# Designs tried in a protein design chat: VH-VL binders against Ureidoglycolate lyase (DAL3). Part 3

Target 1, 195 residues: Ureidoglycolate lyase (DAL3), of Saccharomyces cerevisiae (p32459)
Amino acid sequence: MVTVVAETLTKESFEEYGTIISPDEEISRMQNLEKGANQGTAIKLLQVSQVENKSTSKVPNWNLFRCFPQPHLNRVFTQGSNQAISHSIKVLEKHPCSTQTFVPMGRTSAEVAYLVVVAKEIGNKPDLSTLRAFTCLGNQAVTYGLGTWHAPMIVLGKEEHLDFSVLIYESLDPDRPEKDCVEEHYSDGDVCIII

## First folded at step 16 (VH-VL)

Design p3 (from m5 with heavy chain R100L, light chain S32E K60R)
Fold by OpenDDE, look of step 16:
Structure p3 (fold): chain C 195 residues (1-195), chain A 121 residues (1-121), chain B 112 residues (1-112)
Amino acid sequence: as target 1 above (195 residues)
Amino acid sequence: QVQLVQSGAEVKKPGATVKISCKVSGYTFTDYYMHWVQQAPGKGLEWMGRINPEDGGTRYDPKFQGRVTITADTSTDTAYMELSSLRSEDTAVYYCARDLGYKYGYAFDIWGQGTLVTVSS
Amino acid sequence: DIVMTQSPDSLAVSLGERATINCKSSQSVLYEDNNKNYLAWYQQKPGQPPKLLIYWASTRESGVPDRFSGSGSGTDFTLTISSLQAEDVAVYYCQQYWDTWTFGQGTKLEQL
């Protein structure tokens, strides 16, 4: 049995598993806020996240995910609070040949919107001793690094659903599914996240 | 114990259609892909296509696309290969072969005995 | 399409001697994630269907004599018969199954 407590998502805390797009963090670190775009009506930051492709596909797919919170997660969460809600992870997956970016749609920085669960690899399986979980704000995007083990998206909050735009390179070979996704399954209660 | 048994030799005229059967025994038919392979006399092996007997999904080599139809009857544990618009170049031995899948390397471990199809005027 | 090219097209080897057949793929059939080569070897005798010898480039199929071995990685592969037996006279094919399934043109092995 493995149990981990969710922590707040930050650029530094996630750097071993991929990259994040965190507007408030990025802007707060800017020394010169006067650097604007669009004639002063925007701030432009370059290369805030890294995408990698080892697949045979030369064009990435933009996919849409509409995710629904499970009943025990269909409630308001606050950043930094320990509400002691347990969530069981039943599967971890990786994409060996592509990064995968999740961009939440229609949420704000005031909302704890989703949970990210990741692990490093040992052999060709997730190393559960490195399991980490992060609460993510509605204005934060996550890019899983190449081959990063992660749980399918977990939505939090009282809203009916959360939509994600998802960027990924896919071979879509019907006879070689391992090119796009590898899964590891767990029994109920074996892997738990405390939120 | 595990074996694939194919139908007998066929003689066809150009433009005709041939349908070959491959009956499986000794394993669960729907657990493995079934492939068809062409071998012209004195020539090498050429993959034609495959079927997933579980859902009927097929995939064909472009060379045969449009002329070949692979089907599966789960009630009789039999796979079929139908080749239409036959040409003299289609004279060959045709094999069905079981796919081992990912665990065992996607290779073809069990083969039928082959079916000779002769296309002549 | 991945093209498989064998060499030589034919060879004659004396009984008890080593036979070596090469196979080259037009692109790599090594999957980095699982470090497996999607490559098989088959033996075909006259009037018979092909028989699987090796899969994953180097794994011997059950019942195959240990004098048969497969080696190589990426694009270059080799089938070796350490000591040729009379029953080994046949045509040998390599096959990739990384992208669909394609065969080499075959190598005819004869007894010298």
Scores: ipSAE 0.822, ipTM 0.904, lowest interface PAE 0.6, mean pLDDT 95
Fold by OpenDDE, fold request of step 17:
Parts: structure tokens; sequence; C-alpha cells
Structure p3 (fold): chain C 195 residues (1-195), chain A 121 residues (1-121), chain B 112 residues (1-112)
């Protein structure tokens, strides 16, 4: 049995698993907040996240995910609070030939909106000793690194659903679907996240 | 045309180590996981572990963890299962089996003929 | 560890009659995301390796006669032989491949 406590998503805490787009963190680190873009109405930051492609596809796909919170997660979550809500992870997946980016749509920075569960690889399987879970804000995007093991998207909050724009390179080889996605399965309760 | 051919029967003393081979033909060795299954005389099937021949990644059942080592030689299209610290209860037929993979659901569609390992003092 | 339990342990059926073998998993092997049951059935005759009959709970492997069928979902599964033939006498195993790989204890099918 493996149990981890969810922690707050930050650029530094996630760097081993991929990259994030965290607007408030990025802006807070800027010395010059000049609105130099869009005719003086926007701040433009370049190269805030990394995308990688090792698939046979030359162009990425934009996919749409409408995700629904499970009943025990369909509630308000607050950063910094110990609510002691347990969530069992039944499957981890990886994309061996592409990064995968999730951009939440229609949520604010004031909301704990979704949960990210990740692990490094060892022997072509998730290394559960490196399992970590992160609570993510509504205005934060996550990019899973190439081959990073992760749980399918887990939505939090009182809202009915959360939409994501998802960027991924896909080979779409019907004979080799594992080139796009590989899964590792677990029994209920064996891998638990405390939120 | 697809087949798995295992090495011959083995007789070992307690505490010894046995290494069984499984040679594949008729398909690309690195495209499928290879599994090993134990079957004691008159008993059921028990999964021991698997290997991804493409990268050598392995997964073992906790029951055999520490005593079993699964390897693959891509130059000869051969998988190996090594079991150490043999006990009398390790007397069994051991099978290698190909995994159908992601597309077809990870069931075992091709099996070796089995290798009898007898552990006796 | 998902435990697979078959029932009965043994049964005898007359030629031409229906044979039914049940398999229960201690946990659901249904993956809601793809709506597939990670369940297989095997046939094993004496001195031979197991032979795959059914995967994804209900899909027949190539070359398997139509009289073999698999059904069920979640935790309860059934292998049915609609009309028993003499060559069907064997031990049958269910297997889950959702979390690692575990087999049922086997069901010995004999001719009555």
Amino acid sequence: as target 1 above (195 residues)
Amino acid sequence: QVQLVQSGAEVKKPGATVKISCKVSGYTFTDYYMHWVQQAPGKGLEWMGRINPEDGGTRYDPKFQGRVTITADTSTDTAYMELSSLRSEDTAVYYCARDLGYKYGYAFDIWGQGTLVTVSS
Amino acid sequence: DIVMTQSPDSLAVSLGERATINCKSSQSVLYEDNNKNYLAWYQQKPGQPPKLLIYWASTRESGVPDRFSGSGSGTDFTLTISSLQAEDVAVYYCQQYWDTWTFGQGTKLEQL
C-alpha cells in the first residue's frame, strides 16, 4: 500500500515530472511588468513550458476533455487545509512518445480545480516510491513530461464539470496503440491520495 | 507459425538455481511482453512475472520477488527465467507466454510447451 | 491482489448439453474509461499448456468454436459451452489482467 498526501502545485515541485504554466508564479517573478504586447494591453512571457514529440506525427492534436468530479471529490477544496479526503488510484498511464498538456477552461486562480498524480519510471513501470500528488488551481496548466506516469485527470470542486484543452502528439497506429498510451493498473486502495 | 519453444526438463537440488529459456519465432520479439507462469503438479496457474524485451523492464509477483529473474536476449529472440534458492514446492511446470498487448487486452495467446522442474534432495 | 474464484470446482455434463462455469473477482475488473472487462478464459488439457478461449470477457480468440461464449461484467463472469463435445473435457481457468495477472483455481469439466 502506498499513500501520499497531496501538495500544492508549483513550478519547482513539478519539474521532475514535466512543466507547468502557472501565471501567478510567472508574473510574481518578473521585475518588469510592462504591458508590451497587444498594443500595450498585455504582458507576454515566452517559453513558459516545454512540449516534446517523439511520435511519427508531425502535428499535435488539440483534444477536448469534459471531466466530472467523482462524488467524494464533488466538494469545495481549500489550499492549506487538511480535509483528509482519500482517493484511490486505479490506473496510471504514460505517453511514451509525446508530452501531454492539460489547460483548464473556465476556472479561476481562486479555485482548487483538479488533482495531478505522477510518478517516475523504473523498469518500464511506475516507480511508486516517487509517487506525488498535486492540487492545481483553475488557472494552472500541466504538461506531463515524455513518459511520465500519471493518473487520468481528476477533477475537484463543487462544479458539475471542468473542461480541458489537451495538446498531444498521437501516432494513431491501430496496430500499436501502446505507442500513444500505456497503462498500469492497481487494486482499489493500494494507491491512495490524501487530499 | 508463431510459437514459443522452451528448454528441456530440469532436475535440481534444494538451494540450487535453475534457468529456463523460451525462444520465440514467427513474430517480432520486442513487440510483446513475455510472461512466466508456474503450475505445480495437479494445481492451478500462478503468474510469476513479465519482461518487456524492448527495454528489459520487468515486473514480478511479490511471492517470487527476490528469487526470480527474467531476462531477454534480443539477438537470439530468447527470454529467460531464473529461479534461485529452489525449494521442493518449486517443483512445477513453468510456462512462458506471450502477452497480446494493448490492442487485444493483455491476455496470453501463445504459450510455450512448458518446462518441468523437479526439486528433490 | 485480486482473487479469482471459480464455481464449481468440478462438474460433469452430458454430451450435447450446456456447461456453465462461473468466475468471480474480489474487485471489479471493469475499466469505465474504455468499458472493457479485463478478463480471460483458458482451456487446459492434460500434458498441454493452457489455450486462450476468451478475452475482454466476451471476445472469442481466433479458431475457438462458436459453442464457447463469455459473458458478465464487473465482478461476475460466466463461460458457457452451449453443446458439450467430447474434446471439451478439460480444466478451465478464468484470469484477470487488470491488476497484475491472477487466475481462478480452475474448474474440471468432465463428461457425464
Scores: ipSAE 0.000, ipTM 0.532, lowest interface PAE 13.0, mean pLDDT 92
Fold by ESMFold2, fold request of step 17:
Structure p3 (fold): chain C 195 residues (1-195), chain A 121 residues (1-121), chain B 112 residues (1-112)
Amino acid sequence: as target 1 above (195 residues)
Amino acid sequence: QVQLVQSGAEVKKPGATVKISCKVSGYTFTDYYMHWVQQAPGKGLEWMGRINPEDGGTRYDPKFQGRVTITADTSTDTAYMELSSLRSEDTAVYYCARDLGYKYGYAFDIWGQGTLVTVSS
Amino acid sequence: DIVMTQSPDSLAVSLGERATINCKSSQSVLYEDNNKNYLAWYQQKPGQPPKLLIYWASTRESGVPDRFSGSGSGTDFTLTISSLQAEDVAVYYCQQYWDTWTFGQGTKLEQL
């Protein structure tokens, strides 16, 4: 029985689980907003998120995820409810040999678009005492660090889906799936997020 | 009771093809990989390949690649191994074996009784 | 390809004595994330198919007598029979399953 309340995603709040790409947060921390890239029409920020590879592949995969909101979560946004809602987590997974970056596509920057649920590791399982959940804006991307347990992507908002571009290094050994992904499963009510 | 029952002994000439069956009972055929292993007389065990009966996906040892074909018929719970272009050195006992997957080891817990294939002119 | 080499090729042991069989892999079969060695041991008696004894290097399969034990890690592994019984006369094989599946050449265990 673990319950956590979702909190706002920031660089500081996520730093023990990985890194994020958070454009407005990055820009707001700059002393100088010079548009020095693209012939004076862009601000270029270098190396804003950490990618690591311990897999046997030296080239990454770009995967596409089309994620659909659960009905109970979609109802909250379409009806404008003030009431918090509980969401049960049935699985946490990790990628032992690569970071994994999710970049959302097709949502506005002003909108909460998805929920990220993460935990640190203890004894090759999720350490539920470190379980946290973050609401993420449509212009924020997340990179799960090595050994970071996480839930499958949870879509929020009134839209019918949210697409992600996903960067990960994978060995793709069909006979040893644990080289790429390890899962831990939970019964209904064991792990809950209040949104 | 889990059983893997193989087809009977075969006598073949060089250049022929043999197809050995392995019929499964006592478990859900599509839940686990099926492997094929060669053992020449007085020799050790050699892994030939495997099939995932759920999706038909195969993988072969390079020594047998191009000569071996492993298939599964989920309507009869039967795996097959076909070895073509037979040579006298292919005279061996051939085993099918079940692999339980990660949780219980990728090792082979149940084996068929073996099928002797003799290749002679 | 991971090559599995057993030693000795054969040995003779008196009843009630300890037998040890070594298996060496050409590369490590330890996955550090789960701390498991992808290694099994089999027994094959004359005229019979092989029988699984041990998987994950040290986990005894159901129904296998406790006189059989496996040890080792990484590249070096040992099968030990603490007190040889007449019924233990057989050929023993190690197998790696870290990258595809490969057997050792076998070790013939005989009674002195």
Scores: ipSAE 0.509, ipTM 0.803, lowest interface PAE 2.1, mean pLDDT 91
Fold by ESMFold2, look of step 16:
Structure p3 (fold): chain C 195 residues (1-195), chain A 121 residues (1-121), chain B 112 residues (1-112)
Amino acid sequence: as target 1 above (195 residues)
Amino acid sequence: QVQLVQSGAEVKKPGATVKISCKVSGYTFTDYYMHWVQQAPGKGLEWMGRINPEDGGTRYDPKFQGRVTITADTSTDTAYMELSSLRSEDTAVYYCARDLGYKYGYAFDIWGQGTLVTVSS
Amino acid sequence: DIVMTQSPDSLAVSLGERATINCKSSQSVLYEDNNKNYLAWYQQKPGQPPKLLIYWASTRESGVPDRFSGSGSGTDFTLTISSLQAEDVAVYYCQQYWDTWTFGQGTKLEQL
């Protein structure tokens, strides 16, 4: 059995699993940045997340995910506060040949909107000793690194769903599904997150 | 005992259609892909296509796409391969073969006995 | 599309001697993530269907004698028969299954 307590998503805390797009962190750390883009009404930050492609496809897919909270997660969560809610993870998956970026849509920067659960790899399986979970704000996006094990998106909050725009390169070989996605399944209670 | 039993030899005229059966016994038909392979006289093996008997999904080699139709009847545990618009170069032995999937390498572990199709005018 | 080329096209080997058959793919059939080569070897005797010998490039199928071995990685593969027996006279095929399925042209092995 493995149990981990969810922690706040930051650039530093996630760096071993991938990259994130975290606008308020980026802006707060950049002193004296002028509004030089969009004729003086924008600040442009370049290359804020790293995308990689080792698939056979040269063209990425933009997929849409509409994700729904389970009943026990359909409640308010606060960043940096432990709620003592337990959630069992049934599946971890990886995309061996592409990064995967999830950009949430429809939640404010003030809301804890979703949970990401990640692990590094050992022996082509999730290394559960590296398992971590992060609460994410509605304006934060996540890019899972190549081969990063992760749970399917877990929605938090009182809303009925959370939509994501998802960028990924896929081979789409119907006969070799392992090119795009590998799954590891767990029984109830084997892998738990305290939120 | 796992067994793939094919229908008997056929003689056809150019322009005709042939339909070969492959009856399965000894395992659950819908668990594994079924493939069809052509072997012309004095030539090597050539993959034609495959079917997933569970959902009927097919995939064909472009060389044969448009002339070959692979089907499966789960009520009789039988796969079929139909080749249309026959020509003399289609004279060959045709095999069905089972694919065990990822765990065993997508290779063909069990083959039918082969069906000779002769196309002559 | 992935082309499989075998060499030699035919060979003759004395009983008890070593036979070596090579297979080259036009593209790598190694998947780095699982470290597996998507390659198989088959034996076909006259009047019989092919018989699977080796899958994953080096894993011997059940019931195949230990004198048969497969080796190689990426684009270059070898089937070795360590000590030829009379019943090993056959045509041998390699097959890739990284992208669809394609066979090599075959190698005819004869007793010298």
Scores: ipSAE 0.561, ipTM 0.823, lowest interface PAE 2.0, mean pLDDT 92

Design p3 (from m5 with heavy chain R100L, light chain S32E K60R)
Fold by OpenDDE, fold request of step 17:
Parts: sequence; C-alpha cells; structure tokens
Structure p3 (fold): chain C 195 residues (1-195), chain A 121 residues (1-121), chain B 112 residues (1-112)
Amino acid sequence: as target 1 above (195 residues)
Amino acid sequence: QVQLVQSGAEVKKPGATVKISCKVSGYTFTDYYMHWVQQAPGKGLEWMGRINPEDGGTRYDPKFQGRVTITADTSTDTAYMELSSLRSEDTAVYYCARDLGYKYGYAFDIWGQGTLVTVSS
Amino acid sequence: DIVMTQSPDSLAVSLGERATINCKSSQSVLYEDNNKNYLAWYQQKPGQPPKLLIYWASTRESGVPDRFSGSGSGTDFTLTISSLQAEDVAVYYCQQYWDTWTFGQGTKLEQL
C-alpha cells in the first residue's frame, strides 16, 4: 500500500514529470510588467511550456475532455489545506510517444480544480516510490512528459464538470494500442491520495 | 484441443462471389482476432484482413479493400470471409488464423487447414 | 506499408549442417518503449498451413525444437537451424506485426 499527500502544483515541483503553464508564477517572475502585446491589452510570454512527439503522426490532436468529479471529490478544496479526503488510484497510464497537455477551461486561479497524480518509471512499470500528487488551480495547465506515468484526470470542486482541451500526438493504430497508451492497474486501496 | 476448421474447396466462375467459413473450437472465440491469409499456388502468404469477433471491427489490406468482407458469428463461433468479383488471380488457398494478441506477440499460432478456391471460366 | 524481404529465395543444405535465413524490414519493427521486435517466423510444409516457430523475433513457440532460433533487431533478422533435419525441408516466412501484418516472400529450404 502506498499513500501520498497531495501538494501544491508549482513549476519547480513538477519539473521531473513534465512542464506546467502557471500564469501567476510566470508573470511574478517578470521584472517589468509591460503590456506590449495586442496594442497594450495583453502580456505575451514566450515558450512557457513544451511538447514532444515521437509518434508517427506529425499533426497533434486537440481532444476535448469533459470530466466529472466523483462524489467524494465534488466539494470545495482550498490550496494548502489538508481536508483528509482519501482517493484511490486504480490505474496509471503513460504515453510513450507523446507528451499530453491538459488545459482547463472555465475555471479561475482562485479554484482548486483538479488533481494530478504522477510517477516515474522503473523497468516498464510505474515506480510508486516516486509517486506524487498535486492540487492544481483552474488557470494552470499540465503537460505530462514522454512516458510519464499518470492517473487519468481527476476533477475537484463543487462544479458539475471541468472541461479540458487536450493536446497529444497519436498513432491511432487500433491494433497496437501500446503505441499510444500503456496502462498499469491497481486494486482498490493499493494506491491512495490524501487531499 | 484448439483448432480452426474451414469449409470445403470451392470452384467459381469469374465475377462470382465465394464465402468461406472458419469454425473455432477449444477457446473463446471473442478473445482473439481472426485473420484471413491468401496463398496463390506456389506463391507466398498475403494478409487479407482481420476481424475482432468481440465488436465486429474489421481491417483490410488495401489490395483486397472493396472486394473482401470478413464477418463473425459469435453464436456459432464461426468467422467468414467473402470475396466478390472473383478473378483467375484469386485462385488460391485461403487460411484463417488466430492472432495471439499483444501478450504473446500478435503472431498467428493457430491456423485452419485451408480452403482451395479455384476461379476458372 | 512495411515490406519484408527474405534472403535467399531458396537454399539447399546438407543434413546436420546449419541453415540460415535472413529477413529485412523496410522500416524498424523494434518498439523502443518495450524493447520488443514485432517479428515472427513460420514454417510451411507442402499441403499444410503455416506453423508458428518464433515470435518477438527470438521467442520459440511451444513444441518447436531448440535447433530453431531467431535473432536480430530493428530491421535485420535471422532464422537459424543449427542442424538440419530431414523434416525441416519446407518454406519459411518472416512476418512483421508492428504495422498491420505483412509477410516476407518466403525461403524454400531443401535438402542437399
């Protein structure tokens, strides 16, 4: 049995598993707040994240995910607070040939909107000793690195659903699913996240 | 005792349609893909297509696309291969074969005995 | 479409001698993630369906004599019969199953 306490998502904390787009962090690092884009109505920051492709496809797919919180997660969560809510992870997956980016839509920076669970690899399986969980704000996007083991998206909050725009390169070979996704399954209670 | 038993030899005229059956015994029909392979006399093996008996999903080689139809009847554990608009070049032995799947390498471990189809005027 | 090319097309080997058949794929059939080669070998005797010998390039199918072995990786593969027996006279095919399924043209192995 492995139990991990969720921590706050930051650029530094996630760098071993991929990259994030965290607007408030990015902007806070600016020396001078200049509104030089869109005739002074926007701040433009270049190359805040990155994607990688090792698939046969040269064109990424934009997929839509409408995710629903499970009943025990359909509540308000606060950043930095441990509410002692336990969530069991039943599957971890990886995409060997592509990064996968999740961009939440319709949530604000004031909301803890979703949970990210990740692990590194040992052999061809998740290394549960490297398992980490992150609470993510509504204005933060996450990109899982190549081969990064992660749980399917877990939505938090009182809202009915959370929509994600998802960027991924896929072969979409119906007969070779391992080209796009590999899964590792766990029994209930084997892997638990405390939120 | 796992085996695939195919229907008997066929003689057809050009332009006709032939339908060959492959009956499964000894294993769960829906757990494995079924493939069809063509072998002209004295020639090599050519993959024609496959079916997933579980959901009926098919995939065909472009060479046969439009003329071949692979079906599966889960009630009788039987796969079928129908080839239309027959030509003399379609004279061949046709095999059904079971796919091992990812765990065992997607290779064909069990084969039918083959069905000879002769196309002649 | 991955093209499989065998060499030679035919060969004759004396009983007890080594037989070697080569197979080349037009592109790699090695998957880096699992480090497996999506390659199989078959034996076909006259009037019989093909028989699976090797899968994952080097794993011998159950019941196959140990004189049969598969080797290679990526695009170049080899089937070896260490000591030819009379019963080994047949046509041999390689097959890739990385992208759909395609066969080599076959190699006819005869007794010298």
Scores: ipSAE 0.879, ipTM 0.928, lowest interface PAE 0.6, mean pLDDT 95
Fold by ESMFold2, fold request of step 17:
Structure p3 (fold): chain C 195 residues (1-195), chain A 121 residues (1-121), chain B 112 residues (1-112)
Amino acid sequence: as target 1 above (195 residues)
Amino acid sequence: QVQLVQSGAEVKKPGATVKISCKVSGYTFTDYYMHWVQQAPGKGLEWMGRINPEDGGTRYDPKFQGRVTITADTSTDTAYMELSSLRSEDTAVYYCARDLGYKYGYAFDIWGQGTLVTVSS
Amino acid sequence: DIVMTQSPDSLAVSLGERATINCKSSQSVLYEDNNKNYLAWYQQKPGQPPKLLIYWASTRESGVPDRFSGSGSGTDFTLTISSLQAEDVAVYYCQQYWDTWTFGQGTKLEQL
């Protein structure tokens, strides 16, 4: 049995698993907030997240995910609070040949909107000693690094769904599904997140 | 005991169609892919295509695409390969073979005995 | 598509001696994530269907004598018979299964 308590998503806390796009965090670290882009109407921050492709495809996919919260997760959550809500993880998966970026759509920047669960790899399987979980705001996007094990997307909040635009390179070989996705399955109670 | 038993030899005219059966016993037919392989006399092995008996999904080698049709009948645990518009160069032994899946290397561990198809005028 | 080329086309080996058959693929068949080479070897005797010898390039199928071994990685592979027996006289095929399935042209192994 492994149990971890969800923590706040930050650039630093996620570094071993991938990168994130975290606008408020990025802006707060800047020395100068001049609107120097788009003829004075934008602040442009370069290279805030890393996308990588080791697949045989040269063309990425933009996929759409409409994700639904489980009943016990269909409630308001707050960053930095432990509400003692338990959630069991049944699957961890990885994309060995591509990063995968999830960009949420339709939630405000102040809302806790989803939960990211990740682990490093050992022996081609999730290393559960590195398992971590993060509560993510509606204005934060996540890029899972190459081969980062992660749970399928978990939605938090009172809304009935959360849509994501998802960027990934995929081979889409029906006979070799391991080129795009590898899964590890767990029994009830083996892997739990406290939110 | 696992067996793949194919239908008997056939003699056909150019332009005709042949349909070969491959009856499965000793394992659950829908658990594994079934493949078809052509071997012309004195020549090597050529993959023709495969079927997933669970959902009927097929994939074919481009050189046979449009002439080959692979089907599966899960009520009789039998796979079929139909080759149309036969030519003299289609004279060959045709094999069915089971694919072991990822865990065992996608390799063909069990083969049918082969079916000779002779195409001549 | 991946082309598989075997060498030699034919060889003759004395009983008890080592036989070596090579197979080259036009593209790598190594998947670095699982560290597996998507390659198999088959033996075929006249009038018989092929028999699986090796899968994942080096894993011996159950019941295959230990004198058979597979080696190599990426694009270059070798089937070795450490001590030839009379029953090993056959045609040998390599097969890639990284992208669809493709066989080599075959190598005829004869007794000297």
Scores: ipSAE 0.595, ipTM 0.840, lowest interface PAE 1.9, mean pLDDT 93

